# VHH binders against Protein HEAT-INDUCED TAS1 TARGET 1 (HTT1), part 18

Target 1, 277 residues: Protein HEAT-INDUCED TAS1 TARGET 1 (HTT1), of Arabidopsis thaliana (Mouse-ear cress) (q8lfw5)
Amino acid sequence: MESLLECFAITDGKCHPDCLKANNEQEDYDACQSAALVAVSLISSARVIFKIDSKYTEYSPQYLVDNVGKEEVEGEMDQPSCQYTVGNLLSYLVENVWTKKEVRQREMDQQRREFTVKDCFEFAFKKGLPRNGHWAHVGCIFPVPPFACQIPRVPMKGEVIEAANVSEALKLGMQQPAAARLHLFSPEFDLVGEGIYDGPSGNETRYVGLRDVLMVEAEKIKGETVFTVQICYKKKTSFVKVSTRSMILPLNGDDESQVTEPACLLVDFCIPRFSIN
Short names: E, the ipSAE of ESMFold2; O, the ipSAE of ESMFold2 at other seeds; V2, 0.75 times the mean of E and O plus 0.25 times the DockQ between their complexes.

## First folded at step 7 (VHH)

Design j4 (framework vhh_7sr4_2; at its last look DockQ between E and O 0.67; V2 from the best seeds 0.72)
Fold by ESMFold2 at other seeds, look of step 7:
Structure j4 (fold): chain B 277 residues (1-277), chain A 122 residues (1-122)
Amino acid sequence: as target 1 above (277 residues)
Amino acid sequence: EVKLVESGGGLVQPGGSLRLSCAASGFTFSDYAMGWYRQTPGKQRDLVADITSGGYTKYGDSVKGRFTISRDNTKNTVYLQMNSLKPEDTAVYYCAKGRGYFSWRPSAFDSWGQGTQVTVSS
C-alpha cells in the first residue's frame, strides 16, 4: 500500500518530471498562482508574528489554486468517492494514472476561475490549508482525486482586513506584511532600478495590468511615504520602492479622456487577521 | 546629523531590573522605527526588541516576557525595561534607528549609538 500511495505522495522539495515540465511551460503571468503565492506567504508570516504557529510554517499554494472558487455540492464531502479508502485510491489510479490520461485540460479549467488574494484568505478561513509538503504535487499531472478533501489541513479562523487608503495601509503594515496590487506600466517599471517607481511618465507608456505584491516596508523620502513591495514579474522576484502619490492613471491606453479618477499605484491592501478565540 | 545616546546600563544582580534609555536627535523621531540590539564579545549583534513608528513591538525569543520596549515621541526617547535579568543578558546594548516607519526586511536599522554595558553577575 505504501508504494501505491507514492503516486500521491508529497515529496519534500521533489517534483514529478511532468509537473516540472508543465511548470516551465507556464505563461509569464498566472493570476491564480500569483494570488495563491502571496496569500500563503502572508498567512505563514501572520501566524508566526501572532504566535499561532511556533515557527514559520509553509502552507500549500497549489491547494488554493486547485480549490478556490469551486462550487460546493450538498453532501459532496460525504459521498463514498470522497472517502480516503483503498478502493477509491485504486479506482482513481486505474482511471487516471495507469491509463496515462492527459492533465493539461485540468490546467485550462483552473485558469478560467481567476481569484484574488482576498478570495484565498476567505477560503483559508473557511476550509483551512494543508502544509506545503502535504499537497504540493497532488493534482499536478493527474486530476485531483475526490478523496483529496481528506488530506490533513490546518484549520484557520479569522477575517480579512482591508485598507481604503495609504494611511490605513501604513497601520496594517506595521502589524504584519500586507497584500496589495500594483498598477504596472511598461517601460517605466522595467527601468526603475533602485529608484522609486512613479508609474506612467510619457507618450509611450503601455499599461500591463495589476500584479499581486507583498508590502513589507514603508519609509519617508523627501516628505512622502514610499512603500517597498516584493513582486514576482517576468519570473524574477525583486523589491521595488513605490510612490504613494495619488495620480491620474492611463489604464485604458494613451487616450487621456479614458483615464479613471485619481488613484495610487498600489491598491487593494489587505491582511489576514486571525481570531483570538 | 543623527545622534543616539544610550544610558541606564550598569551592574545588577541576577533577578534584578534595569531601564535603558536612548535619547535621539537630528531627525523627526516619530517617523522612524527604533530598536535595541545587544552584542556579546566575539559574537554578532542580536535583536533584543524593536518598535515601529506607530508603537507595534517585536522581541527576540530569549527576552520575550521579561523585556519591554517603549517610546515617548514627545521626548524623542526609546526605552528598554529589562526585568528578571540573567547572567546570559550580559552584553553591550545598542540603540538603533530604522530607515522608516516599519520594515519586515533584514537590515532595517542604519544608525547606531555608542552602546551601554549591562552586566548581570552575583
Scores: ipSAE 0.719, ipTM 0.851, lowest interface PAE 0.5, mean pLDDT 79
Fold by ESMFold2, look of step 7:
Structure j4 (fold): chain B 277 residues (1-277), chain A 122 residues (1-122)
Amino acid sequence: as target 1 above (277 residues)
Amino acid sequence: EVKLVESGGGLVQPGGSLRLSCAASGFTFSDYAMGWYRQTPGKQRDLVADITSGGYTKYGDSVKGRFTISRDNTKNTVYLQMNSLKPEDTAVYYCAKGRGYFSWRPSAFDSWGQGTQVTVSS
C-alpha cells in the first residue's frame, strides 16, 4: 500500500514525447486532464487493493481525455481508415502532422470537453481502458488518428459510489482512496504549508475554483475531522490537510440564487467500486 | 504518552497457532488505525496487517488467509490471530499506531511497541 500511494506522486504518465513537452509547458489548469489523471490513479489503486490486478497497472489518462463525452460511430472500428496499418499511420502523418499545423490547433481547441472524475469512472466501466503506453497518440496538439480506437482495452465492471457527507466520505476513504473536489481560495491555499487549509479568511480572498483531489488520509485534530488530500496545483504535487467544517463560501460576486447554504471545502466524493465476478 | 504493549508471542511448531494482543494507552484508541508489523534481524519491518478505526482490514500477501487482525475498542486492544504458521513467519512482531482514522500515505504508522518474539520451528 505505501508503494501504491507513492506512485501517485512520482507517476509521470507515458504519453507521446510531444504531448509530454506541451503538457510541461502548460501553465493553466486543465480540468479534463486533471479529472482523467485522478480517475486512472484511483482505478489503478482500487484494482490492486481488491486484487483485481496482481500488480500496480497504469491505465491511460490520455484515452479518457480523448474519448469521454463522445459518442461512438457505429461500425467505425471496421472502416479501412480505422485499421491499424503502416499505410494508415503514414497517411495520418502526412495529412495531419506535416501539412496542416495552424488549422489543427484551432480544431483541437474546439474539441475539448469538460468532464468529471465520476464521468471518467462511468466511461471506464462502460468501455474499459487501455494500459498506459498502449494508447499511441500522435500529436497531442493534432487530431487523434482514427485507427487508435482499435488499441485493446482492459474491460472493467463496477459502479461509482458517492458520499453525501463527511461521515460517509470517511467510511469510503477507509476502504480505498477517494476522489473529491476542493474549493480553492487564494492566497489562503498558497500559505497553508503544514497547517490545515480552512478556506477563505477575509477581504483579500479570491476564489480560484474547484480542483480534483485524492483523499488519502483522515484524522481527528482538536475534535474536528480533517482530511488529507493529494493535489497538483501550480505544477506542484503536494499533500494538504483540509477542514471539513461547513461554512458559507464566497464563490462569486454575482449570485442570483434565492438561497445560499453552508458548504464544505471538499465536495463530490466518489470511488470506483469494481465488481469481482 | 502513547504506550503499546504486545503479548502472546512464543515458540510454536509449524502449522500451529498464536494470538497476539496489544494493549494501548495514552491516546483515544477508537480514533486511530492500528497495525502489526514484523521484522527479522538485518531486514526492514514488513507490514503484516492493519485495521482502520472503522474496522476495515488489510493484509500482507504472505499472510492473507492465515492471519486475522481485529480490535476491541472497549478494551483498547488490537489482536492478531495467526494460524497455519510457517518457519518464515519467525520474527519480532510489533504493534503500531496510525496517524489517524486511516491513511494511504507512506509511513502511515508513527508509534511502536517493544515487540514480541514469534518463533516457528520443528
Scores: ipSAE 0.745, ipTM 0.871, lowest interface PAE 0.5, mean pLDDT 79
ESMFold2 (binder alone), look of step 7: mean pLDDT 83; pTM 0.836

Design j5 (from g2 with D50Y K58Y; framework vhh_7sr4_2; at its last look DockQ between E and O 0.65; V2 from the best seeds 0.74)
Fold by ESMFold2 at other seeds, look of step 8:
Structure j5 (fold): chain B 277 residues (1-277), chain A 123 residues (1-123)
Amino acid sequence: as target 1 above (277 residues)
Amino acid sequence: EVKLVESGGGLVQPGGSLRLSCAASGFTFSDYAMGWYRQTPGKQRDLVAYITSGGYTYYGDSVKGRFTISRDNTKNTVYLQMNSLKPEDTAVYYCAKGRGYFSWRPSSAFDYWGQGTQVTVSS
């Protein structure tokens, strides 16, 4: 079966031309792709830190993008077309990878769903994750192969641990890198360079939205705690120091839940806590 | 000014033990992670042990189970207890100060090293 996966991975290691075109036309930000990338990065790091993986192991963010939030159909694995066979794999590849089909692209678009990093962790704990070579594309949604449930996955067991405040987040970060979401303001974030991102600072501030980040460092600067986060923004991955002070944020989204009370720039801290057998 | 002063090195037989100490001054010790590196001539420094400001400890694979890092915030001192020493452990051991409470980035985890103390394990 490893030979079959290598054939599938070799074919899927290249983005389909239609998928590459869609990725090139993507907006700056895709929330599901962002959440999946942060989740697998954190899972990979935590599993090495706690010696569950003997070496850094890449897991598939595309598997999360394709499967989080989807309900399983009862009896689906028992269908002949759902069996993991050479014939079914070749049929899937001919229909969905080596040939182009407008219907496939419509189905991909219709299956997009919003989910968070926490949702990704919960899914991974329930279903496990394949290694990146076994399910290897990001930014494309294709109809999931009927036999996808039989692709080998690394089992993962654990729970999501959240932090309600900076003090709790600091404790989580000492154990492993942590996920969080960052309120982004333009142009302030674009101008931060190697300084500390302090959020909005003037009348020309525009709220960009929340972005998933990976908290990797914490330090005290002039008596205040500052977190360093890894973020992918405008197609560049970088590390940014972020203020942890509470402040009034000028959020102007369409959501009725927009907060006018003090808030921090970093919110929604969580980690995956793995069970060790 | 930041100062890190290592002590406790020396000559020891295989299977023996040593305890290294690192006295720190010039910064608020309890706010910083600390670590121990070692270096054999002609090779890069190797991370031996790491302790966060909150007391979480991490070890290099070659020393896990044999070495123990600890800290005493009332004495501004970090320790490395080395047991079951092997000739391969012969090196200069350096105390290192972290940049903050913790870091998961090796390239930015530490910002100051001491002068080192020699540990020699010989039969």
Scores: ipSAE 0.755, ipTM 0.877, lowest interface PAE 0.5, mean pLDDT 78
Fold by ESMFold2, look of step 8:
Structure j5 (fold): chain B 277 residues (1-277), chain A 123 residues (1-123)
Amino acid sequence: as target 1 above (277 residues)
Amino acid sequence: EVKLVESGGGLVQPGGSLRLSCAASGFTFSDYAMGWYRQTPGKQRDLVAYITSGGYTYYGDSVKGRFTISRDNTKNTVYLQMNSLKPEDTAVYYCAKGRGYFSWRPSSAFDYWGQGTQVTVSS
């Protein structure tokens, strides 16, 4: 079994290997890739923490990007092209990698749908996930291969556990790293450094949006709970301390997107709780 | 001022049991995770057991099933019950104070250690 220290080190800013090349080529934020990367990090972490996996096992974030939110196609699993064979893999590579076409890229882009980390967990519990190396080479930048139904997947059973408040989120974080979303304001977030990010500070604030984060530490500073989150922002992964106080947030322009009630900077806390029996 | 005072170490035979205690003072004990490390001569300290402020427990693979960490917030004390002791458990055992309620980052998990107590398991 793996040491306790190796489990702790899982969160030290490592990027999932499958998406290193894709991340280097992205100029802007991709919400689907962000959610998928956070989700597989938490799944891998939880499975080793609770000894479901005997060692840290990487799962494919690209499988989530390609498949979450899509309806299953009736009868596709019966076709010979769905077999995971050397011949089918080579045919896929010839058509999609070596001939590289704008039409195929646009099909991938048009198939994208927004989804959350919670959606990724629910998908993984329903369908399982392939291990790293079974999917990443084939599906990272191209349309899903026709033989995808035959690629081996690790079955996963569990449920998503959510927290309604800071006290509940604290308890979830004690069991395993937790997902959350952070309300991000410019320039305040860029200027936080080693301090505590406490959101908007004045008239020059611009709301950037929500970002998926990993909550990995919590401490009490002058009577208030402060969470440390891991976040990827402007292509850099870092750890930031975040205030948990309730406040009125000046969100962008849409009447349904404007918050008139007090809110926290961190929202949508959840963990994947695996069935271990 | 933070103080951690370990006790309960000593000499035991293989298969025996020992209970370590760590009395803590100088901070609000219930707000902090606690841990036990051990160090064998010539090696780095190994985290043996960890308990969050809320009582969730975690163990190194070599001690799981044999050691139990617990805490008593009314006495500001963390314990390590060690059963089925083996010669490889021989080490200096250190009580450690966490930086906060919990951490999943080894480099920032703890900020204070006690002086240690010797545990020797010999035939």
Scores: ipSAE 0.779, ipTM 0.895, lowest interface PAE 0.5, mean pLDDT 79
ESMFold2, look of step 7: ipSAE 0.724; ipTM 0.862
ESMFold2 (binder alone), look of step 7: mean pLDDT 81; pTM 0.815
ESMFold2 at other seeds, look of step 7: ipSAE 0.748; ipTM 0.882
ESMFold2 (binder alone), look of step 8: mean pLDDT 81; pTM 0.812

Design j6 (from g2 with K3Q G35A T40A Q44G D46E D50G K58Y G60A T74A V78L K86R Q118L; framework vhh_vobarilizumab_d1; at its last look DockQ between E and O 0.95; V2 from the best seeds 0.00; counts 0 for: grease 24.4 > 24.2)
Fold by ESMFold2 at other seeds, look of step 7:
Structure j6 (fold): chain B 277 residues (1-277), chain A 123 residues (1-123)
Amino acid sequence: as target 1 above (277 residues)
Amino acid sequence: EVQLVESGGGLVQPGGSLRLSCAASGFTFSDYAMAWYRQAPGKGRELVAGITSGGYTYYADSVKGRFTISRDNAKNTLYLQMNSLRPEDTAVYYCAKGRGYFSWRPSSAFDYWGQGTLVTVSS
């Protein structure tokens, strides 16, 4: 007898060719996908560091993209179309992946939610996360299957710990990698190379926006604390040293407001703290 | 001018104890993470224990509960208390200096190494 989870694994990673082409032609940056990817990376890392997982276990970022910020519907999982069966899986794949790409792609493109890494942690602590590969809608921006509530999730308990300043962020980073957001300026970020990213440097600076990053190192350089972050930018993952000095940032294009108070290039530090007892 | 000098190695019987020391000089010791690594014959160097500049400690599974890493920032000295020693603990033990306060990047976490001290656990 076959496991329905095994049937999901057979279809795992298979996207319709039109969806693959459309995804490759999407915007370079997607805030929800970025937050989800950082969140699962930290969850996997923290669970190994604190011995909750015996080995590095990947969790599904797509589950977060699909579910964070959505309202729950009571009783939804009792309907026949919500049962986790081979028939319902095949119907979902035929309807949404293999034959209705154009309609479902429009619906996914019209889906509008924004969430942060913190939101992802809070969601994971409340609802748990499936392992990567168990959330089987193939990694595209597609409708959540009606039987999704029956897909197994690893329960997770904990809290989000935030840092208010560089000193507290340093303490978080000593325990595990930490999430943060980085104010990105062009061309300064593109030119940083092996140096320290200091943010805006002149009147031709353009504000790109905030990017989710993974803080992985901290060191003292010339008397100042410098964090090294992992960032995915323009589809390239790199490690960048970032200044922690306070400065006035010219944020003139993202939401038409600008900050008039000193701020750091790295903000919104947080970690997932799992319950160990 | 960075120097790391390990001491305290030797021959012990299974079940015995040793305390390793690492005298550090040439840098501001309290600003840096420190670690002990070991290398058994025919094997690569592996982490034994580490300690961040703020005193947070972490251990390899094979030594957890038996070994204790500590630091004395006033004496610029890193320690490894090794209890309940086993033949598998036989190795050259190296003191390592981190690049900064902490690093979660294994390939770049430590940039300076001592010459090592031999620990032999024999029946």
Scores: ipSAE 0.632, ipTM 0.806, lowest interface PAE 0.7, mean pLDDT 79
Fold by ESMFold2, look of step 7:
Structure j6 (fold): chain B 277 residues (1-277), chain A 123 residues (1-123)
Amino acid sequence: as target 1 above (277 residues)
Amino acid sequence: EVQLVESGGGLVQPGGSLRLSCAASGFTFSDYAMAWYRQAPGKGRELVAGITSGGYTYYADSVKGRFTISRDNAKNTLYLQMNSLRPEDTAVYYCAKGRGYFSWRPSSAFDYWGQGTLVTVSS
């Protein structure tokens, strides 16, 4: 069994070059990848802060992308192609990694399902996560090997804690970094610089959508609580100060028939809370 | 103008105790995380203990169980109770002010330090 693990390690989990190129060329935003990246960042941080991991340990966001939201098939582990054997490993590597093979990306994209950071936490608590290097061979956008379910995973136990308002979010953020989603408006977000992002400012505003973010700081500026979030936008990671005041958001620009209720720019705060025992 | 004035340092024998104080002014003390850092001779500055604006505390492993950080928001004062002192605790201790209620950005969590107070642990 150790020899089989060493054969798997020979590839070092390398993805097929065509899959790496295709993944690097995908659009700037992928909701599933975004949620997975935020989730593993928070899991790694929380596990160090609460001393469950002795050192910062990177877990695989690609494992979450590949597995969250997908239903398991009963008996799948007993199928011969699912067994972690030298023959199955070599067959997979020959067919998918060592032989250049063009993958039909459109079919794979149509089979993906959207999920949230909360979904990622719940999945991790149920199934555990492999370390980042251990799942890297399946980081491509093409068929996952059937025996991948036998790759070692770090077990994780805990629950998701959510915040209903800014005051609760502050309390969670004092313990550890928190996940949230940010309503993005163009051009306002692109122009915020070192200031405070206050959302839409006029009729030329376009709603970009929700983005997963990491809440990492909170401060009081001119009497208002302001959160600093880490966000990856247009392939650049930055920190942005965000207003926490409630406001009417024009989520559908020209739809004057829509009635909407006040909302904050930051919503859906949550953290992973790990069990000690 | 932000001012942080440390006091309570001195010479103490191994196993002894000291209580450090930091008087803060020039800002709304209760809105900010606070911390103690130390710098031993020939060494870099290291975090000793921190406390968020909401009172959540954290400690370096080397001092956990021996040191206690606390704050008195009515007196605008940060404290560090240091028990069971060891020679390796010898350092200049600095009071530090955070940028806000909390920060998880390791490179910029604290933006002001006091002048420091010397703690020497020797026979």
Scores: ipSAE 0.600, ipTM 0.776, lowest interface PAE 0.8, mean pLDDT 78
ESMFold2 (binder alone), look of step 7: mean pLDDT 86; pTM 0.870

## First folded at step 8 (VHH; framework vhh_7sr4_2)

Design k1 (from j1 with Y111S; at its last look DockQ between E and O 0.74; V2 from the best seeds 0.73)
Fold by ESMFold2, look of step 8:
Structure k1 (fold): chain B 277 residues (1-277), chain A 122 residues (1-122)
Amino acid sequence: as target 1 above (277 residues)
Amino acid sequence: EVKLVESGGGLVQPGGSLRLSCAASGFTFSDYAMGWYRQTPGKQRDLVADITSGGYTYYGDSVKGRFTISRDNTKNTVYLQMNSLKPEDTAVYYCAKGRGYFSWRPSAFDSWGQGTQVTVSS
């Protein structure tokens, strides 16, 4: 079965050209795709660092996008159309991929669920993940096949470890790269260049929102701890140095807890800690 | 000015041991990850071991279980204890300084010592 899957574009890590075109034309931020991409990056990295995978192995972010938050329906996987068979795979491909049937954007929006990087880790620990070559790339426009829950997956065991402050985040980051969320302000973030992102700086500041990031480095600059994060923003992936200073953030004015309490620009630090031995 | 001075290299028989030391100055030692690299003629430098500012250690596959990296922040010194030495461990060993407390980026180390020769031969 794996040999047959590798013969089709969906299963060799490459998506159908129509999915590639639709993804390249996407201009809006998609929080679910962002969380899934960060999660699989950390899972792949941690599994190599702790020698669980002997070499860097890519896992499917699209599987997370398609399945996180989905409740299992009793008896559904016993239906003939839901079995992971060559016949059902071929029928799906003929109907949805090879005839180039397109899913309407509204239907795609209705199928998506909102989730975080932490949710992705918890899902992976409960259900495992397929390798990227066994599931289509992020942003594919094809409907989820009925047999998706039976696609082979690599089992994973572990727990999510969170950090409440900068000191705890430093300790996590020394063990492996960590996920976090960054409060983004425009135009300050677009203008940071090689400097340190310090957040809002004046009357023209606009709050953009939270973005998932990979914390990969920490250093002391002028007496202050500074984290370097990898972020994809406006389809550009870059490394940005971020202040860890506690400050009052003008987020959107409606959340009393955010307006009245000091906060850091980086929040929600977590790592996937895999069980070893 | 960053200064890294290696010592402790030499000639040793297979199965023997050596302890390398790297004295560091010109920076706040406890704020930086440190590492050991080695290089044989005609090849790129390979990471042997590194240690974060907080003491977390990582090793290359060929040395794991035989080599131990450690640091003494009071003496601004990083060490490499090399046991069960093999002829393939013959190389110039370099002390390296990281960019900060830790880094998972490809070019995590940016300053180097002059190196110390380790030769494992009968």
Scores: ipSAE 0.728, ipTM 0.872, lowest interface PAE 0.6, mean pLDDT 80
Fold by ESMFold2 at other seeds, look of step 8:
Structure k1 (fold): chain B 277 residues (1-277), chain A 122 residues (1-122)
Amino acid sequence: as target 1 above (277 residues)
Amino acid sequence: EVKLVESGGGLVQPGGSLRLSCAASGFTFSDYAMGWYRQTPGKQRDLVADITSGGYTYYGDSVKGRFTISRDNTKNTVYLQMNSLKPEDTAVYYCAKGRGYFSWRPSAFDSWGQGTQVTVSS
């Protein structure tokens, strides 16, 4: 079976042209892909920082996209097509990667589920994660192969630690990079440049939604705490300074029922805290 | 104006100990991460250790277990306790001020002291 893993590694990131086309045609924002990318980045970082991995190790975000929130079918591992054999691998590659099959693309789109970075951490602690090179080429946008249950995964033990406020979030960020979600408003976010993102500025503001971010830096500017986050937005990865002040956020338009209590632009702070022994 | 003044360098025998101090002024010390870097001739400054504003510490591989960084926010001072010194530790040691409370980004430190020479004779 070592040769089968080498086959996956050889084709890592080399998707069938139809897979590339389908991936390029997906919507501008995919919450599941966003959460998975943030989660694996933070897992890799934490594991190096705390010396669980001896070097930076990349884990598969596609495995998370394919499997988080999906019910596990008992006995699936025992089915002949689920076995990790050369024959099953070749059949999967011929049927799904090297030939065209539009029906599978539609099925994959319908099976995409919404999940958060926290869900990804909990999944990783329960099931482990394969390394990126061991999954990526068979876990493209095509259906999960039946033999996926046999692909090696790195076991992971730990818990999700959350922060309820800025002070707690600072403490998390000092230990390791942290996940958060950012309330995104247009056009303010598109116009921020190198300044501080302060959220909505008036009546022409449109709420875009929440976006997963990596909180990587914190500083005090003019007496206020400002977090720097890494965000991928409109297919562009950038670092943005974000205000942490409480404010009234006009979520879902200018509805007075929404503007009841102050909130921060950054919410849902968490880190994956790995067990050590 | 940010001011960082190192002291405590000198000549020491292999296996010996030395304690570096860095007095900081011109900023609210407790709001910033602090660090120690070292430089040998012809090389870039290498991270020795750093400490966040909240006291979390991190060390370069070559000094882990031998050096200890600490801070005293009431004295605006960061320290580097250097034990079991080796000839390879010979370098100019620089105190550094971070950009804020912490940073996981490249170039996390934006201000430097003048440096203090540490020489471990072999």
Scores: ipSAE 0.731, ipTM 0.868, lowest interface PAE 0.6, mean pLDDT 80
ESMFold2 (binder alone), look of step 8: mean pLDDT 82; pTM 0.829
ESMFold2, look of step 10: ipSAE 0.716; ipTM 0.858
ESMFold2 (binder alone), look of step 10: mean pLDDT 82; pTM 0.829
ESMFold2 at other seeds, look of step 10: ipSAE 0.728; ipTM 0.864

